# VHH binders against Proteasome assembly chaperone 3 (psmG3): the designs that were tried, part 9

Target 1, 145 residues: Proteasome assembly chaperone 3 (psmG3), of Dictyostelium discoideum (Social amoeba) (q55g88)
Amino acid sequence: MNSLLIDSSNPSYDAMNNDNLKNSIEKNHPVKSKVLSKKINNVDTDIAISSFADAIFITISQNQKFNTWIRASKSDGILLDEPSYQIDTLLGNNQDVLFSIYARQLIENIGETSNKSLMLSISITDKSKDTFKQILSTIFENKVW

## First folded at step 20 (VHH)

Design o3 (from l3 with T100V)
Fold by ESMFold2, fold request of step 21:
Structure o3 (fold): chain B 145 residues (1-145), chain A 122 residues (1-122)
Amino acid sequence: as target 1 above (145 residues)
Amino acid sequence: EVQLVESGGGLVKPGGSLRLSCAASGFTFSNYDMAWFRQAPGKEREFVSYIYTGGSKTYADSVKGRFTISRDNAKNSLYLQMNSLRAEDTAVYYCATGWVYDYTEPDEFDYWGQGTLVTVSS
């Protein structure tokens, strides 16, 4: 039953509202994670980044009720002397083109040093290029891969 | 301070080859996409090539098959191998970095080098 022992990952400076859930996840499957909240271009933005054995899970939320879910990974098919990546929207509305651009940036960075896949849960209210760049900068300053 | 410094420009005859380098400092190079743009005399700056942090690449149609972009994250360096050069490739070549929606649009890039002149002439 030693799986009940806590081996904490790298939590962020932001307080989590659900300490019991975080503790349960870390006890049963040690996960390096960071959770943060920022105001980006005057929009409250919540970001969670978690490293699992085979995947990086990232959530990005700006006060929407429904998130788009995207999976990305290195392609297992024919490699023509260059890396290739597959990006699939699993759930979501007609916003998946922009969110696929986020996913591309994330999986390219993850894939530079690992073979882990990306699971991205994303909802963005402010779709400006500046917010895009600030969100990516924030994630890469706090990456867990 | 973020710095991008291009080098390797010069005079070359048509059909020749040249390799450009861009040395980067002041930021985490491995987190940023990189691009080459060029500006010919009297023309607007135009897209040449873009490379993601994970190695995916794209090229302007005018240079596909002749130019190869590459990066070395350990050396904080970006490269452009230019083969089969033509007079129309004469331009100042610029290194740029940023995350973008449209990699062909110069205004989306955050930082730029000062450029290196490539002249293709007999």
Scores: ipSAE 0.701, ipTM 0.873, lowest interface PAE 1.0, mean pLDDT 85
Fold by ESMFold2, fold request of step 21:
Structure o3 (fold): chain B 145 residues (1-145), chain A 122 residues (1-122)
Amino acid sequence: as target 1 above (145 residues)
Amino acid sequence: EVQLVESGGGLVKPGGSLRLSCAASGFTFSNYDMAWFRQAPGKEREFVSYIYTGGSKTYADSVKGRFTISRDNAKNSLYLQMNSLRAEDTAVYYCATGWVYDYTEPDEFDYWGQGTLVTVSS
């Protein structure tokens, strides 16, 4: 299908063109996004989940301070018998294994049906196992992939 | 209601093979990691194998190279192929599910099957 021209000198033309472009983007290239705010074990928890062409972006925050940023992706193994995943801390604390455990669960699920990478921004104050399970349950109930 | 139902246990001679199945229902199987544990008479339940949703696998040292875990997310099923069986593999085998920090720790798993008996005897 031919693209429509945008003419800034005609507000009626711009409105019609803009609506057609929006409908075309939504029909052919849907952007899926979820934003959630919950109190989990009495801790305010904000979760944002977005799907992009080559990546899933997930933010998990229990405070309004600096987040750790982790990238994860599926990689080829030497024998190719089992999938292999790479998990890298790009910014923040790389000595806390818990954040890597979150990233591992997320990229394994993403990688089951796609080759998209994960970009995870995470800051957790309640490191209990119950909070971990509730956060993962919330994300997977609101999956955008 | 979450249900896990193991099957495929039985009597087998040393060196033989057996394939266990675990049918899952009542949850979104493809979102959950799965594990096999076993419990011999008079002993604590011990880790056998774990598989992530994305297919990554791990095994207890005592079964590595002999047992193979697999899953079929379309059939909501978990499997354990057991080869080169030994008398010490005699146990009730359980499937389990959950997201865990330590997959070797049974207390971290949320749901369990009722088990299937494997007897390896000469």
Scores: ipSAE 0.705, ipTM 0.877, lowest interface PAE 1.0, mean pLDDT 85
Fold by OpenDDE, look of step 20:
Structure o3 (fold): chain B 145 residues (1-145), chain A 122 residues (1-122)
Amino acid sequence: as target 1 above (145 residues)
Amino acid sequence: EVQLVESGGGLVKPGGSLRLSCAASGFTFSNYDMAWFRQAPGKEREFVSYIYTGGSKTYADSVKGRFTISRDNAKNSLYLQMNSLRAEDTAVYYCATGWVYDYTEPDEFDYWGQGTLVTVSS
């Protein structure tokens, strides 16, 4: 009964520096993505931004859950010379006007330079105006469009 | 440092036109919505117009059809074309920017210019 002593000592699982893994993942993914974790008003906030061929995907989470899903897109305006935007809550609380405001701000900026739609998933616990400002600022500083 | 500098104000006759400009600096202009407000003597500051980063526009009822807000991101500039001016349009006009819930609420804006005076008088 030869007990194969699996020599567990092989140390060389070199902790590929989280940065190298991030860089490697970024290089191999066809989708440009940014993932950010930031403390905003003492609340841990995760933001993920991904650019697909036809859409920008953004997740904002303060509770590690997906809560409200919103689709936003640029449409032909009623007036020939002005853009119009459609914002639709697909899932979640559609009564919270705050989330539609997030979507509007984001799709407007996306629409300035792109015809891509926005898919927004947002789950926040802090609904303060200051948090709103900081979240948007963070996203706009790290936009992938 | 964020700076907003209004210009283009002056004296104009009723029915006349004027174009205001706001030169922005110290921030990425294209990432922020912009607004015009005005304040007449002895009155509260009131909303005039708002423009999103994507170009969507809103107007106060009092100026709708007469005023046009626009922006040039390449020049970091905001404009307000004012046509068919009336005596009641006399005010100091301010440009403002920020992240806002309600664009009609001045207190939600983060940065303001010093304003430019528009006087409509016969």
Scores: ipSAE 0.870, ipTM 0.940, lowest interface PAE 0.5, mean pLDDT 90
Fold by OpenDDE, fold request of step 21:
Structure o3 (fold): chain B 145 residues (1-145), chain A 122 residues (1-122)
Amino acid sequence: as target 1 above (145 residues)
Amino acid sequence: EVQLVESGGGLVKPGGSLRLSCAASGFTFSNYDMAWFRQAPGKEREFVSYIYTGGSKTYADSVKGRFTISRDNAKNSLYLQMNSLRAEDTAVYYCATGWVYDYTEPDEFDYWGQGTLVTVSS
């Protein structure tokens, strides 16, 4: 009884998926990016926003540093009806709740229209509410997602 | 000009339901978190509910399980479904928007509606 090992590895399915993925990736070159420099409350603020295939990359800097790196993602919520988000500090000071607020605001909006995660670098010297508002406003006005 | 216009308030009996609406204009609605606040006579304005742009929701403990906040970006509208209404829910309900550190603090919100009155009475 010759067990016909049906080699179900239909190479054609993998090849088609890879070609479609390659074609999709190639069509998105170069990565869409916006770089902004704005004086916010008399502080020079640099903002860069880039749309990668798997993530939105945002840098916010008021001292030309990265300092804190945060990854945020939309997770499949336990409850189908409510999105769940994960925010993780990867590098830098994780004690500043303000940075998490930035990340949350951004990933919520990103997650509304895409499945992309957020990679955020943030280094700010002015932690005022007004600066927060102006920075977010600037980002949202220039969003690439 | 940013405008928030609440509607749907009225008189309801205890245990009843009401749905409030807030029509937003003058800004990109989908870019902003939204909130409901309420102010009872002689009391301070208090947080009711908050909804992020991505749809995450928060509620005051006093309304949790009874109220549901929702938004329709296509209609630039915010909603508050209020079920199992109580006398203590009597207040003017306000729609608000802005970026805030603490969404429970009304002073952190940038824009407010004029409010809609909800009266829960037998």
Scores: ipSAE 0.882, ipTM 0.948, lowest interface PAE 0.4, mean pLDDT 91
Fold by OpenDDE, fold request of step 21:
Structure o3 (fold): chain B 145 residues (1-145), chain A 122 residues (1-122)
Amino acid sequence: as target 1 above (145 residues)
Amino acid sequence: EVQLVESGGGLVKPGGSLRLSCAASGFTFSNYDMAWFRQAPGKEREFVSYIYTGGSKTYADSVKGRFTISRDNAKNSLYLQMNSLRAEDTAVYYCATGWVYDYTEPDEFDYWGQGTLVTVSS
Protein backbone atom coordinates (compact mmCIF):
# COMPACT_ATOMS: atom_id res chain seq x y z
CA MET B 1 0.00 0.00 0.00
CA ASN B 2 2.41 2.70 -1.29
CA SER B 3 1.05 5.98 0.16
CA LEU B 4 1.91 8.47 -2.61
CA LEU B 5 2.84 11.48 -0.46
CA ILE B 6 1.52 14.19 -2.79
CA ASP B 7 4.13 16.85 -1.96
CA SER B 8 1.71 19.82 -1.99
CA SER B 9 4.67 22.18 -2.32
CA ASN B 10 2.70 25.42 -2.66
CA PRO B 11 4.31 27.20 -5.62
CA SER B 12 6.22 30.04 -3.96
CA TYR B 13 4.54 33.14 -5.33
CA ASP B 14 7.71 34.57 -6.84
CA ALA B 15 7.37 38.13 -5.59
CA MET B 16 7.91 39.80 -8.94
CA ASN B 17 10.88 41.94 -7.92
CA ASN B 18 9.40 45.44 -8.29
CA ASP B 19 13.07 46.40 -8.68
CA ASN B 20 12.45 47.09 -12.36
CA LEU B 21 9.90 49.76 -11.49
CA LYS B 22 12.42 51.43 -9.16
CA ASN B 23 15.08 51.67 -11.85
CA SER B 24 12.80 53.41 -14.32
CA ILE B 25 12.12 56.27 -11.93
CA GLU B 26 14.80 58.46 -13.39
CA LYS B 27 15.10 60.63 -10.31
CA ASN B 28 15.08 63.85 -12.24
CA HIS B 29 16.42 65.78 -9.28
CA PRO B 30 15.79 68.58 -8.81
CA VAL B 31 12.08 68.62 -9.51
CA LYS B 32 11.39 70.90 -12.43
CA SER B 33 9.74 74.03 -11.06
CA LYS B 34 8.82 77.56 -12.06
CA VAL B 35 7.91 80.31 -9.64
CA LEU B 36 6.34 83.47 -10.97
CA SER B 37 5.09 86.73 -9.54
CA LYS B 38 3.04 89.01 -11.75
CA LYS B 39 0.82 91.98 -11.37
CA ILE B 40 -2.47 91.01 -13.00
CA ASN B 41 -5.08 93.77 -13.18
CA ASN B 42 -3.20 95.58 -10.43
CA VAL B 43 -3.29 92.55 -8.14
CA ASP B 44 -0.09 90.82 -7.16
CA THR B 45 -0.42 87.20 -8.25
CA ASP B 46 1.93 84.39 -7.28
CA ILE B 47 2.06 81.25 -9.41
CA ALA B 48 4.17 78.16 -8.77
CA ILE B 49 4.33 75.16 -11.10
CA SER B 50 6.16 71.91 -10.33
CA SER B 51 6.41 68.59 -12.14
CA PHE B 52 6.49 65.54 -9.91
CA ALA B 53 6.55 61.91 -11.03
CA ASP B 54 2.90 61.34 -10.26
CA ALA B 55 1.43 64.84 -10.42
CA ILE B 56 1.71 68.43 -11.54
CA PHE B 57 1.55 70.77 -8.58
CA ILE B 58 0.21 74.29 -9.19
CA THR B 59 -0.42 77.12 -6.76
CA ILE B 60 -2.28 80.31 -7.65
CA SER B 61 -2.41 82.97 -4.96
CA GLN B 62 -3.40 86.63 -4.79
CA ASN B 63 -3.31 86.92 -0.99
CA GLN B 64 -0.38 84.68 -0.08
CA LYS B 65 -2.73 81.90 1.00
CA PHE B 66 -3.53 78.43 -0.30
CA ASN B 67 -7.25 78.43 0.63
CA THR B 68 -8.90 75.87 -1.74
CA TRP B 69 -7.23 72.58 -2.70
CA ILE B 70 -8.36 70.62 -5.74
CA ARG B 71 -7.26 67.28 -7.13
CA ALA B 72 -7.91 66.47 -10.77
CA SER B 73 -7.12 63.32 -12.71
CA LYS B 74 -7.64 61.67 -16.04
CA SER B 75 -9.58 58.42 -15.79
CA ASP B 76 -8.44 55.46 -17.88
CA GLY B 77 -12.03 54.83 -18.92
CA ILE B 78 -11.68 51.74 -21.19
CA LEU B 79 -15.13 52.07 -22.68
CA LEU B 80 -15.25 55.61 -23.95
CA ASP B 81 -13.23 56.89 -26.89
CA GLU B 82 -13.24 60.17 -25.03
CA PRO B 83 -11.14 60.85 -21.99
CA SER B 84 -12.90 61.26 -18.67
CA TYR B 85 -11.72 63.60 -15.95
CA GLN B 86 -12.42 63.69 -12.25
CA ILE B 87 -12.22 66.93 -10.27
CA ASP B 88 -12.42 66.84 -6.50
CA THR B 89 -12.26 69.64 -3.97
CA LEU B 90 -10.21 68.33 -1.07
CA LEU B 91 -10.19 71.40 1.14
CA GLY B 92 -11.88 74.79 1.12
CA ASN B 93 -14.90 76.16 -0.71
CA ASN B 94 -16.32 73.65 -3.18
CA GLN B 95 -19.19 75.93 -4.14
CA ASP B 96 -17.13 78.23 -6.30
CA VAL B 97 -17.50 76.87 -9.84
CA LEU B 98 -14.67 79.13 -11.01
CA PHE B 99 -12.05 77.00 -9.26
CA SER B 100 -13.34 73.87 -10.95
CA ILE B 101 -13.06 75.65 -14.28
CA TYR B 102 -9.40 76.41 -13.56
CA ALA B 103 -8.79 72.78 -12.63
CA ARG B 104 -10.58 71.46 -15.72
CA GLN B 105 -8.61 73.66 -18.09
CA LEU B 106 -5.34 72.60 -16.54
CA ILE B 107 -5.97 68.85 -16.21
CA GLU B 108 -7.27 68.62 -19.78
CA ASN B 109 -4.01 70.00 -21.08
CA ILE B 110 -1.86 67.94 -18.69
CA GLY B 111 -3.79 64.82 -19.68
CA GLU B 112 -3.15 65.38 -23.37
CA THR B 113 0.54 64.55 -23.03
CA SER B 114 0.84 62.99 -19.58
CA ASN B 115 -0.87 60.59 -17.19
CA LYS B 116 0.02 62.80 -14.26
CA SER B 117 -2.71 64.13 -12.02
CA LEU B 118 -3.14 67.76 -10.96
CA MET B 119 -2.83 69.07 -7.45
CA LEU B 120 -4.07 72.66 -7.40
CA SER B 121 -4.12 75.25 -4.67
CA ILE B 122 -6.06 78.39 -5.54
CA SER B 123 -6.69 81.58 -3.59
CA ILE B 124 -7.79 84.52 -5.71
CA THR B 125 -9.38 87.84 -4.83
CA ASP B 126 -10.07 88.97 -8.40
CA LYS B 127 -12.57 86.64 -10.03
CA SER B 128 -12.90 88.64 -13.24
CA LYS B 129 -12.79 87.03 -16.68
CA ASP B 130 -9.76 89.05 -17.61
CA THR B 131 -7.83 87.81 -14.59
CA PHE B 132 -8.83 84.25 -15.47
CA LYS B 133 -7.46 84.65 -18.98
CA GLN B 134 -4.21 86.20 -17.84
CA ILE B 135 -3.58 83.57 -15.15
CA LEU B 136 -4.17 80.66 -17.51
CA SER B 137 -2.13 82.30 -20.22
CA THR B 138 0.74 82.73 -17.77
CA ILE B 139 0.59 79.11 -16.64
CA PHE B 140 0.40 77.74 -20.18
CA GLU B 141 3.36 79.90 -21.21
CA ASN B 142 5.35 78.30 -18.41
CA LYS B 143 4.33 74.67 -18.73
CA VAL B 144 6.51 72.04 -17.08
CA TRP B 145 4.71 69.16 -18.72
CA GLU A 1 -1.17 87.38 -35.73
CA VAL A 2 -3.81 84.87 -34.73
CA GLN A 3 -5.68 83.47 -37.71
CA LEU A 4 -8.54 81.02 -38.01
CA VAL A 5 -9.58 80.01 -41.52
CA GLU A 6 -12.65 77.86 -42.07
CA SER A 7 -13.21 75.70 -45.16
CA GLY A 8 -15.39 72.86 -46.42
CA GLY A 9 -18.70 74.66 -46.64
CA GLY A 10 -21.03 74.19 -49.59
CA LEU A 11 -24.39 73.02 -50.87
CA VAL A 12 -25.67 69.66 -49.66
CA LYS A 13 -28.98 67.80 -49.79
CA PRO A 14 -30.97 66.93 -46.69
CA GLY A 15 -29.61 63.74 -45.13
CA GLY A 16 -26.19 64.43 -46.63
CA SER A 17 -22.82 64.86 -44.96
CA LEU A 18 -20.17 67.55 -44.89
CA ARG A 19 -16.81 67.99 -43.16
CA LEU A 20 -15.64 71.43 -42.10
CA SER A 21 -12.04 72.35 -41.36
CA CYS A 22 -10.48 75.23 -39.46
CA ALA A 23 -6.80 76.01 -39.99
CA ALA A 24 -5.22 77.80 -37.05
CA SER A 25 -2.03 79.88 -36.98
CA GLY A 26 -0.29 82.54 -34.92
CA PHE A 27 -0.66 80.79 -31.55
CA THR A 28 0.18 77.51 -29.78
CA PHE A 29 -2.82 75.51 -30.96
CA SER A 30 -2.45 72.70 -28.42
CA ASN A 31 -2.82 75.15 -25.52
CA TYR A 32 -6.28 76.34 -26.52
CA ASP A 33 -9.75 74.91 -26.48
CA MET A 34 -11.65 75.24 -29.74
CA ALA A 35 -15.28 75.72 -30.69
CA TRP A 36 -17.72 75.80 -33.56
CA PHE A 37 -20.52 78.33 -33.76
CA ARG A 38 -23.08 78.99 -36.47
CA GLN A 39 -25.26 81.86 -37.55
CA ALA A 40 -28.33 81.39 -39.68
CA PRO A 41 -29.79 84.27 -41.69
CA GLY A 42 -31.68 86.65 -39.44
CA LYS A 43 -30.73 84.70 -36.30
CA GLU A 44 -28.21 85.14 -33.53
CA ARG A 45 -24.94 83.27 -33.47
CA GLU A 46 -25.39 80.00 -31.59
CA PHE A 47 -23.14 77.40 -29.98
CA VAL A 48 -22.56 74.17 -31.94
CA SER A 49 -19.67 72.29 -30.33
CA TYR A 50 -16.65 72.64 -28.03
CA ILE A 51 -13.46 70.60 -27.63
CA TYR A 52 -10.99 70.89 -24.77
CA THR A 53 -7.24 70.59 -25.18
CA GLY A 54 -7.47 67.09 -23.68
CA GLY A 55 -10.12 66.01 -26.13
CA SER A 56 -13.31 66.23 -24.07
CA LYS A 57 -16.24 67.26 -26.22
CA THR A 58 -19.60 68.94 -25.82
CA TYR A 59 -22.44 69.60 -28.25
CA ALA A 60 -25.57 71.64 -28.59
CA ASP A 61 -28.69 69.49 -28.20
CA SER A 62 -29.71 70.27 -31.77
CA VAL A 63 -26.62 68.57 -33.23
CA LYS A 64 -25.98 65.74 -30.74
CA GLY A 65 -25.63 62.37 -32.44
CA ARG A 66 -25.17 63.99 -35.86
CA PHE A 67 -22.09 66.18 -35.53
CA THR A 68 -18.59 65.24 -34.36
CA ILE A 69 -15.92 67.73 -33.36
CA SER A 70 -12.24 66.74 -33.50
CA ARG A 71 -8.81 68.28 -33.54
CA ASP A 72 -5.35 67.50 -34.92
CA ASN A 73 -2.68 69.32 -32.98
CA ALA A 74 0.06 68.27 -35.38
CA LYS A 75 -1.78 70.02 -38.20
CA ASN A 76 -3.11 72.93 -36.14
CA SER A 77 -6.55 71.99 -37.37
CA LEU A 78 -10.08 71.75 -36.03
CA TYR A 79 -12.78 69.68 -37.74
CA LEU A 80 -16.54 69.30 -37.70
CA GLN A 81 -18.03 66.19 -39.25
CA MET A 82 -21.68 66.87 -40.00
CA ASN A 83 -23.97 63.94 -40.78
CA SER A 84 -27.70 63.70 -41.37
CA LEU A 85 -27.86 67.35 -42.30
CA ARG A 86 -31.16 69.21 -42.09
CA ALA A 87 -32.49 72.40 -43.62
CA GLU A 88 -32.26 74.07 -40.19
CA ASP A 89 -28.48 73.43 -40.20
CA THR A 90 -28.12 76.05 -42.94
CA ALA A 91 -25.80 78.75 -41.59
CA VAL A 92 -22.40 80.34 -41.67
CA TYR A 93 -20.16 78.20 -39.48
CA TYR A 94 -17.41 79.86 -37.45
CA CYS A 95 -14.34 78.54 -35.72
CA ALA A 96 -13.46 80.22 -32.41
CA THR A 97 -10.89 80.04 -29.61
CA GLY A 98 -9.95 81.69 -26.32
CA TRP A 99 -10.01 81.35 -22.56
CA VAL A 100 -13.66 81.12 -21.60
CA TYR A 101 -15.81 80.60 -18.52
CA ASP A 102 -18.91 79.57 -20.42
CA TYR A 103 -18.12 78.05 -23.81
CA THR A 104 -21.73 78.52 -24.92
CA GLU A 105 -21.37 82.31 -24.84
CA PRO A 106 -19.89 83.77 -28.03
CA ASP A 107 -18.78 86.98 -26.31
CA GLU A 108 -16.26 85.09 -24.20
CA PHE A 109 -14.22 83.93 -27.19
CA ASP A 110 -11.19 85.98 -28.16
CA TYR A 111 -10.59 84.97 -31.78
CA TRP A 112 -12.89 84.11 -34.68
CA GLY A 113 -12.61 82.94 -38.26
CA GLN A 114 -14.40 84.55 -41.18
CA GLY A 115 -16.78 81.62 -41.44
CA THR A 116 -17.82 79.12 -44.12
CA LEU A 117 -21.33 78.84 -45.55
CA VAL A 118 -23.25 75.58 -45.30
CA THR A 119 -26.49 75.36 -47.27
CA VAL A 120 -28.78 72.38 -46.84
CA SER A 121 -31.41 72.36 -49.58
CA SER A 122 -33.33 69.92 -51.71
Scores: ipSAE 0.884, ipTM 0.946, lowest interface PAE 0.4, mean pLDDT 91
Fold by ESMFold2, fold request of step 21:
Structure o3 (fold): chain B 145 residues (1-145), chain A 122 residues (1-122)
Amino acid sequence: as target 1 above (145 residues)
Amino acid sequence: EVQLVESGGGLVKPGGSLRLSCAASGFTFSNYDMAWFRQAPGKEREFVSYIYTGGSKTYADSVKGRFTISRDNAKNSLYLQMNSLRAEDTAVYYCATGWVYDYTEPDEFDYWGQGTLVTVSS
């Protein structure tokens, strides 16, 4: 039968071709993540960045005590030809505008090239503008998206 | 070295249109928000418009409906389309970049261009 002419010594097209193998590994990667520890303006700062199928998870912690949890996503902007983003505080102090400002910067960057959502766990003790800029610079130099 | 270079300024009659460009280099343009500010003679630099990396936009009330900010991340370029120009729009226009708490505050932006002059006069 012509339909049975399968090369049994060739496990798969993807496994033997370097370009196909590279694509197969990248497509099947379970989690791409980076963990960073950095002293920013003399405050120990821990950052974890993980990519999942439909979401980017980011943890930013300067005190490891109480984190605010924020979800952000690209809204379906079918009514307008402009992008739109939704940001919701799920747990923690939702009156602290700073954490929403972090989330906005992160989801705008994620949404430029993808439709993945953001789950942000954040705890900041140094709320200076310089720390904000250094944290964002660190994250964007270490993207997993 | 971070560089921002504005172009497209000139003399235009009231009711006319002008398109400003800002060419960026020396940084990862797609990671940074961009803004336009302007400074009329004898006045402080004032906010015109801001655009996030993901394309969300804001405008000063005085220019809403007349000005349109846009960016092309592939070309490292920021634009300002100015329609229905008025004499009060006469100013040096600056592009700026940075991550900010308050996009209306010029002191929060990290880098600035040298500006391009727009003159609206009969």
Scores: ipSAE 0.721, ipTM 0.888, lowest interface PAE 1.0, mean pLDDT 85

